VH-VL binders against o27280. Designs and how they scored, part 129

Target 1, 266 residues: o27280
Amino acid sequence: MDSMNVPEVLEIKRIVEESESVKTFIFSWDFRREVRPGQFVMVWDFRDEKPMSVSLIDPVRSEIGISIRRVGEFTDRVHGLSEGDLLGIRGPYGRGFELMGRDILLVGGGIGMAPLAALADEATARGMRVDALVAARTADELLFLDRLEAAGVNISTCTDDGSCGFKGFAHERLLTLEENHDMAAVCGPEPMMFQVMRILDERDVPAQLSLERYMKCAVGICGQCCLDDTGFRVCAEGPVFWSQELSRVREFGRYRRDPAGRRVPW

## First folded at step 6 (VH-VL)

Design A36 (framework fv_libevitug)
Fold by ESMFold2-Fast, scan of step 6:
Structure A36 (fold): chain C 266 residues (1-266), chain A 123 residues (1-123), chain B 110 residues (1-110)
Amino acid sequence: as target 1 above (266 residues)
Amino acid sequence: QVQLQQSGPGLVKPSQTLSLTCAISGDSVSSDSAAWNWIRQSPSRGLEWLGRTYYTSKWYNDYAVSVKSRITINPDTSKNQFSLQLNSVTPEDTAVYYCAREYPGDYYAMDVWGQGTLVTVSS
Amino acid sequence: QSVLTQPPSASGTPGQRVTISCSGSSSNIGSYYVYWYQQLPGTAPKLLIYGNDQRPSGVPDRFSGSKSGTSASLAITGLQAEDEADYYCQSYDSSLSGYVFGGGTKLTVL
């Protein structure tokens, strides 16, 4: 039978507490099954199923990790689980990141660093130079700094309140970083990604951006899959898109869709 | 770097046991960073995976269903090698036999191959 | 017949683009990584592509892999005489609980 369509019940092997609100759940994984940075899985707690990005891909240990931020009832229940408990995992799904060139810039905001941490591991394993701009509202919300450092990544930080690194937003920090890169990968709040994309486009740096909206499409909500100007079907083409594609979307970074498919401001 | 060196007879009579060895240099047969495979190639069957052996906390073996009743793959940690024994051979077992490393870092690809051994099964 | 289907032959002239297909099912390519191997006459297969689209160190960037659904493709751009070889795809098959290979494609550079 096609195992991609049926949840596999897996034991939580290890839990890493990334912050007060974020945990990484680690499972044994058969790496003959494809999984790439930028892909997601459906996590089933035997009541609800939610999409989560893959944040650790470790073929040497035969492990994957899924980082989950506590934001609602489902994630609160999952955060209450312990090592040895069971979760259903279905997937992976979606288009992952593509790597090219010799050096890459990663720009991540909050939990958006999760798929980028997995990408950093792959890029460093391929011998690429990796620079990461890690952004958050406060120092306590900066994620994966120790893991990125251990991987040999060159890290810059910024916080809105100035509690760690540069005081300001990711795009403001990026303007002060004038290193050239062959490509970039960006994941975080959509307004942040829009501003970062514009700067990278002006610098002729091809970028891939991961849209959380694709993961919502995995649960069958059609209205979340379409972007107003281009008719992009995020669930069919995403979650990772090249900046050239997104630069044509007037909605990107300015408007979002509610559950009824209506345009609302960020 | 990792290298695999094969040895064994090139001629086996029908009904007898085919026996080959693969010596490993640059890695350990008991390293949990690899699995050790036997693959054969013939005009009639193409490339055909036969099985593997690997160590994590203990030794495991996996065998292809087509040969499972006749095949044994054994590691030898003292000589840093692994072997293939295939019982009750027939002319259909005539093939070039390769050993290969399956490497987790390359998504379980066969990243290093031995030179190959032509085995002819004839009386 | 092989579990994975490849065309038995392909050809091109120097400088052209050639693609080699590999077709399977949901129990193999649809669920598992695809690998590609190059075999020069008289030699063992050599890893060319792993993880659907990754190149090992030393493989030129004119070789690339892709996967869509239950099919995979190997693309060779700027075809050169030394690319004349047999090419094999490989995946894992859950119904067989083992690795499976394509039948191979003999690439001729004219």
Scores: ipSAE 0.000, ipTM 0.472, lowest interface PAE 11.6, mean pLDDT 84

Design A37 (framework fv_libevitug)
Fold by ESMFold2-Fast, scan of step 6:
Structure A37 (fold): chain C 266 residues (1-266), chain A 123 residues (1-123), chain B 110 residues (1-110)
Amino acid sequence: as target 1 above (266 residues)
Amino acid sequence: QVQLQQSGPGLVKPSQTLSLTCAISGDSVSSDSAAWNWIRQSPSRGLEWLGETYYTSKWYNDYAVSVKSRITINPDTSKNQFSLQLNSVTPEDTAVYYCAREYPGDYYGMDVWGQGTLVTVSS
Amino acid sequence: QSVLTQPPSASGTPGQRVTISCSGSSSNIGSYYVYWYQQLPGTAPKLLIYGNDQRPSGVPDRFSGSKSGTSASLAITGLQAEDEADYYCQSYDSSLSGYVFGGGTKLTVL
């Protein structure tokens, strides 16, 4: 707890290029600090600090991985780093995924596959049957397919442009999949997650969804892209929520907030 | 300017289905920056929210628990309108019914309302 | 009964300050935004205050809102005869998963 609030300076052991815009940074990790799929860490480049989901948890090698998409100044600077360079890491923070039953469906969009890849590793290690629906705009933006295949995951893909798998959105592909599951875990753009949640609710499949915007709220730095004081309790309990909890959040799937706290469409 | 115009019958018999429509001008019913609501008002219960419909990439509905088993709200993009259907009506459903836009710039405030339709449920 | 509690009536004279209260619980006002609507006789409600204390364009600055804990208040300064109307508060309720309204306050300008 106290130690979670002080950044530990860690050496980048290895960098994996996942795509043109996504890299996974791998660090040695002391597993006396518990880390679970669905949790995040604060990554500090000695200037700015940003929340990032954990995408690899490997206690055998004593390593964690953090997958980062290049989207702005901070991530551009971090992408410029090399093996041997240093980053500050504090955490982990937030509520992780809970596993139940024997069969799980993972539905991930873009970088949302990062926390789900770590979850897939844990679920397969428990002997669960794992089906993954991996969605992206184009084939080149589909992430972690090789890792999921190596773990024994049953993979379906969809792309907006039809360049790999089903042509269309994740929820449209999900409507064509008839197999039942004991639970689901969903991570990706909020409109995608809302649509997937509605289908899973109709099928009576309990789902957990991970909301990136609530990661900042969980560590008490939520002033941008988050709920105001009136939504404090919801933000503090994230980033992973059960679908019944998210059904009560008026903004989920409808609006996001800009840095000034104003609602904007997705 | 956004305007909402309501239409539908003012008299419905008990056990029948109440049906009202709300025509939209100056905005699109499929605008993902808005939600479209039905609200009723009676002397005994005051203002009561009934439900909403809205579009992101697909249509979604939320309904008040008090009417959830009897209510359907349907959008119609070709006519730029949305409707209310309330099944198995009783005299307790007698009220003035309003449609309203929920506007994201107003933090979910209902910024535009229809003129209201008095619906009497009697034999 | 209404989920949010308002006094059924309020009154004042021109130029006076009048306040209308709205009381709820942690499942509504304590956690969510409060809105206020003005309803003139024979008309639909009009949005007067949103986001606890914000005014839509066209609403005079003599109308203001506030929220503290599980209660909210609408204040009208420089009361005018044209302010005679019914006033309703609204919030969201997480236990009901929907919007809830107060019972309304009839404001009489003497």
Scores: ipSAE 0.000, ipTM 0.403, lowest interface PAE 16.6, mean pLDDT 83

Design A38 (framework fv_libevitug)
Fold by ESMFold2-Fast, scan of step 6:
Formats: structure tokens, sequence, C-alpha cells
Structure A38 (fold): chain C 266 residues (1-266), chain A 123 residues (1-123), chain B 110 residues (1-110)
């Protein structure tokens, strides 16, 4: 047994408050262990275990960060923790983002900016030009703008209510941007990702999309993270997929699955 | 620029203690951003990691299982150096010994090496 | 014996692409970063690649690394005479709780 298959109990080194509902928990990490942007870890509070995307990968400080939105009982308990408290971390798991070319477009919605913030750090370290379109319902839900700016990323924002940047949805903002990129990475609500993917396909920009909707079973056989048309398990074969793979999946952008596995419209 | 300077060359008799020193310039042995390694190289065993020492809030050491019972790696903050002591040497300990810095910025890659010290264990 | 397996030798002519493999297991390469070192005769090893595919400052982009599953490879494009050296891969092994090296590959430029 190695540490990838067994939870390691780690001390919370630092907590960054990203917004009223989002915190980044920072841990010391042994960077002999591989971790890539787009991968996730299982976070264990000694009662429940939940998958969370890695949002900071900092080998200079020997730190990883995990950004968590407060949306339920587990995340509410974790948000109540302080620096010095302990959490179990298992992983990392899943397929991370692949980088190619010289220019990358990041399109993130809400908490979907978390894995993209880690990717932005890697892309800039490799000398790529990074453009980010950061989308949210309101200005208060725009995440990681300071980190992206510090990394040298060219930032565009949009909010549904017009409280910051362009007033409208991510795909509407993208349509007003005429720049071409060698690749794109997209993470956010599935309907947003579907619309963005269609525009990028029209522009012949290869895109990778991160599907966080079905990450309830990191290495299990439960089937909750299975995609309908191809039988892909998000936690085993994703969560990152190329747009060409997702274009063959009938339910992408149209349906989700409830905890019982029933198909439900978005 | 970080530089590592080793003691050497050496001849050690079987059953005695091998003792080497690595002097550090351009960085501190107690720097939170580094770990300090000993590696040896021989034709029969190739490159072999022996162990390291590093400082965060306190000193940590770890050693390769093959030498753990005989090895000590010690920092000396006053002289800004670290040493290797290997007890009860045998001819199989004949090797070129290197000290090296392990740097988190290079994902714990060994980015700076000493010049190497040939140690021959014979009568 | 070496824990990571490399071919003992490789060769090429100037301008060619050469690839050196490094094979391990789930306890090392499958879970941990791979590093590559270049060693010229009579010198200490020099860090050439870290984090599977990253280059330190001063290493030309002719050198690249990759990793797939439990195997890694070092690619040298536009091979030059000065690339003639021994090349070693390295990773961490959780079963041994320590660093492990490949047996080394002697690259000859013909």
Amino acid sequence: as target 1 above (266 residues)
Amino acid sequence: QVQLQQSGPGLVKPSQTLSLTCAISGDSVSSDSAAWNWIRQSPSRGLEWLGYTYYTSKWYNDYAVSVKSRITINPDTSKNQFSLQLNSVTPEDTAVYYCAREYPGDYYGMDVWGQGTLVTVSS
Amino acid sequence: QSVLTQPPSASGTPGQRVTISCSGSSSNIGSYYVYWYQQLPGTAPKLLIYGNDQRPSGVPDRFSGSKSGTSASLAITGLQAEDEADYYCQSYDSSLSGYVFGGGTKLTVL
C-alpha cells in the first residue's frame, strides 16, 4: 500500500478566503508524488469523504491547495475548520489537463475556476500566453482574479447580472472575442461548457472540458460518474475530456443524473 | 549561485567509519527551501541514494533501507555544511560519493551537486 | 540491482531524434514524478528534466521528457556531438521509502 491509495492525515497550513462561500485549504505536499492541474483528491473529515479539485500546485513552497464551496453538510463542516486542524487527503485521481501550443484560452464558471487557476500557473510557467474568461452569476462569485493577474494572465470577466465586466453569459462574451488560440480549457456548469464548446468547435480550437458533476466515487464501481452514451466513468477516464470525446455523448449539456442514477434535465 | 564543495579523495580500511563533508555556499543548510542529499555511484550498483537531512520547524533525516543501520547525515548550521558518516565499511562501499541539493522549485529534483569524492575501501 | 529499467546503450547520428526509455512500476513512476540526469565523463550528474517534462534554466529545448503509466522517456531532437553522455532516470519509490535510479543509458553519437 502506498499513500496514493490510503488517506494521509495532513495539517491545514493556511486558509485563503476566496469569497463568502469559497475557501482554499493549503497543505504541505510531498512533490515526489505527482499532481497535475485537472486532477482531484478525496478529502476526508473523519466522517465523510468527498472529491475536490486541486486548485493550487506550488512546488516552491511545497504546497497544494484545495478550493471548497460551501454547499452542504460536509462542506459546511470543513469550512468551520481552522489553521492547525487535520484533514485526510487521498489521491490524486483522474486525468489532468494536457497542454499544447503557445496560446491557451481558459473559460471558467464559478468554482470551475479552481482547477483552471492551477492550470494557469502551469501554462505561464511553460511560457504560454494565457487568456482567461472568468464567468459568474454575480461579481461576488468571480474567483481567483488576483491569482490570475499575479500570474500574468489576460483576464476578461462577465456576470449574468452585469455587476462586473460584460453583462451576459460566458458564451455570449466569447462571441465578442475574435482571438484564436492553439487550445482551450473549460470548467464550470455543464450548460455553459456545452455552449462554449460549440463556439470553440466552430473556430477549430481544440478544447478540454472538466466534468465535476459525477465525482462521488473516485476509484469505485458505483457507476454514478458514468456518461450515458459511451459508458465513460468521469472519475476513471476523466474528469478532463477533449471536446471531440464529448461531442459523441448525447447527454452532455442536456441531462444530468440524480443520486439514484435517473436521467434529469438541467 | 549555490555551490557544494566536498572533502576527498579517501581511503578507508574495512570495518572503519567513512566520513565526508559537504560545504554549502549561496544557500543555508537550514533553509526551508532545500533538502541535502548524499548519493553514491559504483560500477556494480550504479547510482544509489543514501539519505538526506532538511529543516522546516525542526530537523528531519531519512535514509535508504540498505544503509540505515550504519549511516548518519548531520547538518552543522555554524559552518553551513552537512556530513556523512558510514560505519563498518566493506569493500562494497567503494564508490564516488556526491552531495546534492534537492529543491522544491524543481519538484524535488537534485539541482546542484558537489564535485564527488572517490572513496576506496581496502586494506 | 537498479529498480528502474533503462536500455544500457543508445546511439544516433547528428541531427537525428533519439529516445531513451525508463520503465518502473505503480510504486514509483506510476505515482511519482520522473527526473532525468545527464552525466558527462568525470563529472557529477546534471539535472536535465524534472516533474516528468520540465526543463531547468539553461537546458536546451531539444531535450524533452514524457511519462505514460509506469514508463517514462527522454527525447533528444537535433542530436549533437556534445550530447554524448550517460543518462539516468530517477523517481521515488513508496515501497522502499526512498529515491530510486535507473541503471543508466550510455548515449553514443556516431
Scores: ipSAE 0.012, ipTM 0.579, lowest interface PAE 7.7, mean pLDDT 85

Design A39 (framework fv_libevitug)
Fold by ESMFold2-Fast, scan of step 6:
Structure A39 (fold): chain C 266 residues (1-266), chain A 123 residues (1-123), chain B 110 residues (1-110)
Amino acid sequence: as target 1 above (266 residues)
Amino acid sequence: QVQLQQSGPGLVKPSQTLSLTCAISGDSVSSDSAAWNWIRQSPSRGLEWLGWTYYTSKWYNDYAVSVKSRITINPDTSKNQFSLQLNSVTPEDTAVYYCAREYPGDYYGMDVWGQGTLVTVSS
Amino acid sequence: QSVLTQPPSASGTPGQRVTISCSGSSSNIGSYYVYWYQQLPGTAPKLLIYGNDQRPSGVPDRFSGSKSGTSASLAITGLQAEDEADYYCQSYDSSLSGYVFGGGTKLTVL
């Protein structure tokens, strides 16, 4: 049975190695098709299809970038590809980030910096002041620091092991930072996002959070993306949500859903 | 390429604690993307899932209800491995024990398995 | 006894189509994904089918999965001698709060 929404086959124009485990794949893009920071595409290697966030949006070069962390069989195969090879791309899908005010705080964990890097580019192009808190387990897993610095972003780092910047978790570092932002955007592991959201809510800073792990449901693969208490389908309403929407969801930050649809503690 | 290598005793006396380890190569036990499972197989009970461990900002464990009161699955990031401890063993715990990776964020199902360890519970 | 029911044995000749059934209830197969594993003698199980009907890389398209209601099936077309193995289905069971497996089917290639 063939899908009526067939992926467009695109040539890999350039590959950027971001770290030992992360690569950005760059494709030519027709900007008559809307794409915004926080949206995702389905990447098809002619065997399996997986959702990936857009990490670079460059209308001047007519390019998009997709950053992929090597974490399993699909991503191992994609990481083995070279410039000139082909991938299927479908989308973009989902609700992107909304920018408001004069200044923004970005809080990203690991690969969660990928959609936030695209957002940083748009925010700086609009003349906003951008502060980024970049968190990872180790220094080697901090992503996009050079790109953010080149864009004029004010960067704070933290690592779980203390190998770069503050030793500790993102929310612990956030408690030591200035409170004067008009908005925030957050992307990373769900327990990190939950703790960060709570702090931002107490500071009366409106935040947008990206639940990228549930994007697979947007293409009708599972249908197990309903959230407690609200009945929201993450794939239909997300992946980007305002903190006021997520504060009503009992399972946010407390447990996740596995491929079988069961609740599993974080 | 990811590989799982099991080690532990092949013979345990009734009422003692069974301890097995699963060493990981080609991946990190604290990888945000993977859950690390223990499964056993016996002629009388077939394949049984026992539980898993996984990491995000902290470690989480979940266990099959049938063994929950006497089982612990414990990660060791310094050795890149995870262990199984099963207390108060009986002859019914005689089985081949497997560790396995489950990749819910990228690939679904138990895609990489250890070689298996035959454990006999007898006096 | 197993929570999911499989025939204990199946057989076929080379080139034949063989189907292995897996029967459950609303608390498992009726609500959750089905997986299939192949186990050769003396080896660990190998993932053959995930998500009811998806094949991992390296699994021939002769193997296919399907699910209807509270039952699932594994079909093998063009049966080969190397397919002689034990086959297990797996799902999640909400009443047991964990993964459950079928009793296994020993496939003999005559």
Scores: ipSAE 0.000, ipTM 0.377, lowest interface PAE 20.3, mean pLDDT 82

Design A4 (framework fv_libevitug)
Fold by ESMFold2-Fast, scan of step 6:
Structure A4 (fold): chain C 266 residues (1-266), chain A 123 residues (1-123), chain B 110 residues (1-110)
Amino acid sequence: as target 1 above (266 residues)
Amino acid sequence: QVQLQQSGPGLVKPSQTLSLTCAISGDSVSSDSAAWNWIRQSPSRGLEWLGRTYYTSKWYNDYAVSVKSRITINPDTSKNQFSLQLNSVTPEDTAVYYCAREYPGDYYGMDVWGQGTLVTVSS
Amino acid sequence: QSVLTQPPSASGTPGQRVTISCSGSSSNIGSYYVYWYQQLPGTAPKLLIYGNDQRPSGVPDRFSGSKSGTSASLAITGLQAEDEADYYCQSYDYSLSGYVFGGGTKLTVL
C-alpha cells in the first residue's frame, strides 16, 4: 500500500462535452504524482469506482482530464455531476506509452482516442510528427478532432457508415495511408486493434496497444482481464503492451471469456 | 475427433539428436488459437514442459529455459504435423515424450495428448 | 525437484471427500491460472481442471478446483474406485519463462 492507493477527493474544475455520450472532467493535480499518457485512474463517486484513462495532462496549468463515456449506472451518475461537485480519484496506475523515433501514428477507435489525445500532446511537445487515424461507427462518435487539430496533428478519419471521412473500418483506411512510421500507438475495440496490429506488424512498425480489460489487473483485481503469458513473454501490468507481446497471445482480438470462463468470439 | 499420433526412434545414443514427430488428425497445425506442445516425463524430473509452436499472424516458438539451447520445435503445414529435435542428448534425457494441444488458447490447458513415446538414451 | 509442491500421496474410501494441495509462489500460482491433470497407469495425462476452477466437457461434477494466493486445491467428492490415479497441478512461471508442474500425488482408493 502507498499514497496512490488512497482516493483523494477532488473538485470538478471544468467539464468539456466531447460528444452526446462523452465528457471530459478536469481537475487540479499535484504533479509530484507523475502522470504519463496511457495510465489510468480509479474514479469514485462515493458509491462505486471504475477505471478511466487520463485524456489530458497539463503540468503548466496543473490539470488532468478524465474522459468518460456514458455506458451504465456509474457513468450515468457521473455525467449528471456539475462543476464544483466532488469525485474521488486514486492513481495513476498502469504502464504508460513509451515514445521513440521522430514519427508516430496514432490509431484510435471511439473512446480509445482519450489516452491517445494525451499521447498526441506529449509527442507534439517533443517535436515528433504525429499522424492520427480517428475511427468510429458514425461521425458523432469521432472524438477529439478539434483538440488534435489545435495540436498540429495530421488527421485522417473513417466511419463504418461513411458519415465522415473514409467509409469503412480503421484497418481498411490504414491500408491507404503511408507505410512508414517509427512507431504507432493504438487504442479502441479489441477486434479493431487486432486488425491494425496485424498490418503494422507486416510493415515492421513497432506498436503499443492499450487494453481496457487489463486496467483491473493493474489494481489487483485479476479475473478474466489477465492474459496468461507463456514462453518468453512475461505477464506485466497493463494496460499498454508492445505489439510483439500481443502478437504472441493467441486469443487477442479473436476471443473473450464469459463469466464461466468459456471462449466467446468478439 | 482430434487425435495426435507420435512416431520416432525409441533408442538414441548419447551426444546424438533425438527426433520425434506428432501427426495431427481432426485439426490443422496452423489452426487459429491452437498451440502444439512437447512435454516429457521421467522418474527423476517428473513432468517437464519442453516447448511449443503456434500460429497467430506468424509462427512462434516458446522453449523452456532448461533446454532452449538444444531444442527445436518445427511445424510442417504440408504434412499437418510438428516435430521435436533435441540435440546432444545424455542419459538424463531418457523419458516418455508426449505431444499435446492447447486449444482454444492459453487459458484452456492441454486438452488432447498423444500416446507417448518412451525414448531411452543409452550407449 | 518439482517447482510446485504437492503431497506425494493421498488416500480415501469410496464416497469420501479428498483434497489435494498444490503450493507455489508469486511467480507462478500467484500470477497465473492453475490446471489439473489425471493420469491413469500407462496412459497420457488427461485435462481435469483448467482456469483454476473450470471443468472440460465430460469431467464429472465431483471434481472441482480452487485457488487462493499462491496455493491451489483439487477436491474430489463422492470418491470412486476409478479415481485411483496420479494427479498433477500445472501453472506458468515468469521467472522460468515456461509451464511448471507439481511433483504429482498418488491417490489410492482403499
Scores: ipSAE 0.013, ipTM 0.539, lowest interface PAE 7.8, mean pLDDT 86

Design A40 (framework fv_libevitug)
Fold by ESMFold2-Fast, scan of step 6:
Structure A40 (fold): chain C 266 residues (1-266), chain A 123 residues (1-123), chain B 110 residues (1-110)
Amino acid sequence: as target 1 above (266 residues)
Amino acid sequence: QVQLQQSGPGLVKPSQTLSLTCAISGDSVSSDSAAWNWIRQSPSRGLEWLGDTYYTSKWYNDYAVSVKSRITINPDTSKNQFSLQLNSVTPEDTAVYYCAREYPGDYYGMDVWGQGTLVTVSS
Amino acid sequence: QSVLTQPPSASGTPGQRVTISCSGSSSNIGSYYVYWYQQLPGTAPKLLIYGNDQRPSGVPDRFSGSKSGTSASLAITGLQAEDEADYYCQSYDSSLSGYVFGGGTKLTVL
């Protein structure tokens, strides 16, 4: 039996409060077991199981981190936990990001900055130049700025309300940045990712985009992870996709699915 | 700069105990960031991992299933070294024995190796 | 018998690309990182690749690793005479609760 399909009960070693709504839960990890930026784990609170991206990969300390935004009943319960408490972790799952070239751009919206923070650590450790565009609704929702700065990342910020950096959306900020890159990695709300992908395609920059909202098929609900035009299963074939793959998906950035699988506009 | 220096007998008689030592410089045997391994190499079995010792809050050992009943790997913090004892040896235990550091910074890759000790098991 | 399968030999000429395969199962390569070691005659193995595709300091960029499913490969571009050596893959195996090595590949530069 594949041991990665059985939850391992792990102790919460440390909790970092990233913002009022986001915490990073840190666990000891056996790094003989593969984990890559862009992959996710299933987090089990002994009642329900939800997919969460890996936001910290620290083989020197033998730790992984999982950043969780408080948005519902499951995440409210997990946010109520303390250091020393237990969670079930299953995985990791998904393809993860590929690094190529020398200069890369990261574009993160809200909690989408979590898997990109792990990627930034790997890219800088490999000697790559990393530019990050960090976007959020407000200044207090900008995530991982201290971590990125400590890693030597060149940071640009934007907020919807103008409370920090450029006032506007990520794609509007990207239009004002003239730097060219060998690749980009993008994670955030689909409308943001669609607009960013369009600009990067016009600039001939290959991009990888992470579709975290479709990870539910990892728990056996495969129909909800299937995209209309291509039949991709996000947990098996993603969550990271190249922009060329997503340009063929008619619903990307235009529609989402409700819990019953019905199309609803953004 | 970490270095591993091996010492021990090159000839052991069948049924006796093989004993080898690995002296560490440039790191501590009780370092939380490392595990200390024994690996052997023979023409018939190739590279074969035997086991390790490492420190967190206390000392731990892992042993390969093939040798678990005969093997002991022990740290010596006072001399900054670790040892291998393999009981009831047979000619099949003839091999070059290596100690190696397993470093989490290299995803538990064996980043530093000792020079190797050829051990011949014969009468 | 080794748990990970490598071809016993490989060969190439200077400047050529050579690839060495390493095949396993879901209990090892399918779930765990792959490492590669280079062993020159009369010396201990040297870590060449860790974490499937990462190079330690001092390893030339001619060496690269990759992993797909339950198999991994080591690629050497611009092959040079000093690359003549034995190459070993390594992973962890959950069913054995221990590290496993490939049988080794003797690379000859012609």
Scores: ipSAE 0.000, ipTM 0.464, lowest interface PAE 14.9, mean pLDDT 84

Design A41 (framework fv_libevitug)
Fold by ESMFold2-Fast, scan of step 6:
Structure A41 (fold): chain C 266 residues (1-266), chain A 123 residues (1-123), chain B 110 residues (1-110)
Amino acid sequence: as target 1 above (266 residues)
Amino acid sequence: QVQLQQSGPGLVKPSQTLSLTCAISGDSVSSDSAAWNWIRQSPSRGLEWLGRTRYTSKWYNDYAVSVKSRITINPDTSKNQFSLQLNSVTPEDTAVYYCAREYPGDYYGMDVWGQGTLVTVSS
Amino acid sequence: QSVLTQPPSASGTPGQRVTISCSGSSSNIGSYYVYWYQQLPGTAPKLLIYGNDQRPSGVPDRFSGSKSGTSASLAITGLQAEDEADYYCQSYDSSLSGYVFGGGTKLTVL
């Protein structure tokens, strides 16, 4: 009852530098409390709080990881922290991914690979066959390749500039890959997710997509996270949605909303 | 392969202290990969969790509210075992007592159980 | 009284699908993982499902778990005679600061 809405002050146990702009902050976690791939937590640096996806779920070590890309003042401050420093964590929140079938496809762009890395760990632990398409603008922005390889994932890469793997966008690379998956999970920039969703829909592959939109509050408190046509609240009904649900949303892949609710084109 | 072996008295008089021991093989009581639980089972109350002990950098003990004032769970690293001490027993404490390992790899599920010890509280 | 509510009994014939429910509240199942245990007569409980829907090594895939909101279910497909046992759900409860069990369901294979 309400205990998940009070931030816990946790010590940073370990920091993994994933790239020049991304770090994973690892905390001890009481795994009696449920946490699923695709869920997020509110990270509080004692000045501001921001939603961050859970990128590592390791019950054997009693650890969770939260991967944070450096993009502004809050994330700059958090990136300046060291092991032993404290952060407030509230949550987890949101609907996580559902696993179904035996063969799954993961399509991640940039930091969107963070929640998908946690999902890959769970899927491989369940004995599922996992194919991952990892996309980024440049080779330096490809994330979690070593972790995915260690988990036994079949990896394909693409970069916009051709510095690693296929030269081109995720949806262009997807067109060259085999079509037989029981489900897909997709996370990354919305324009990428929209294009990927269209291809998966044509292949009759049910897909789940994670909408990591900007928000100031969690779990249905902030109306700014509502999608227009359906009234979906990202923090309450998402952030993970089935492709059939998103196909009914006019704004998906076309425009977003700022914190004031104004439309901003992609 | 982890095994738990229980020992202790099967009959205790009302108002006395119940003492049970759980010996561990195949794992260490101070292993930070496990927690060590006591659970009891009676026809009238079903399965009841009593408490646990766990080592990370120090020992942590958690006890069920219903028995917290009467219960102590003590690890013994030299003998690789943990014990249950339950004070001021009444006939309501009559139950089969189990020790169990709580394993983080199974999301803190209780993956290994002792054989159980029937404890009867009567005069 | 148990904190988690299970039906006291369930039954089925070999080959059928049987489900056993476990109902709780926001202080337990709504926020914490659900576990299922099988207890054969005269034996200790055995972990059957952890983390809502995961199976330990050696548990047949006929057993599956699910959770929705403040309720959980154990499903047994292709029911077999050896599945006749008592089944218990378990979770953590934040208001009690401890683990809680369901009252148990006696499954009879007809």
Scores: ipSAE 0.384, ipTM 0.724, lowest interface PAE 3.1, mean pLDDT 87

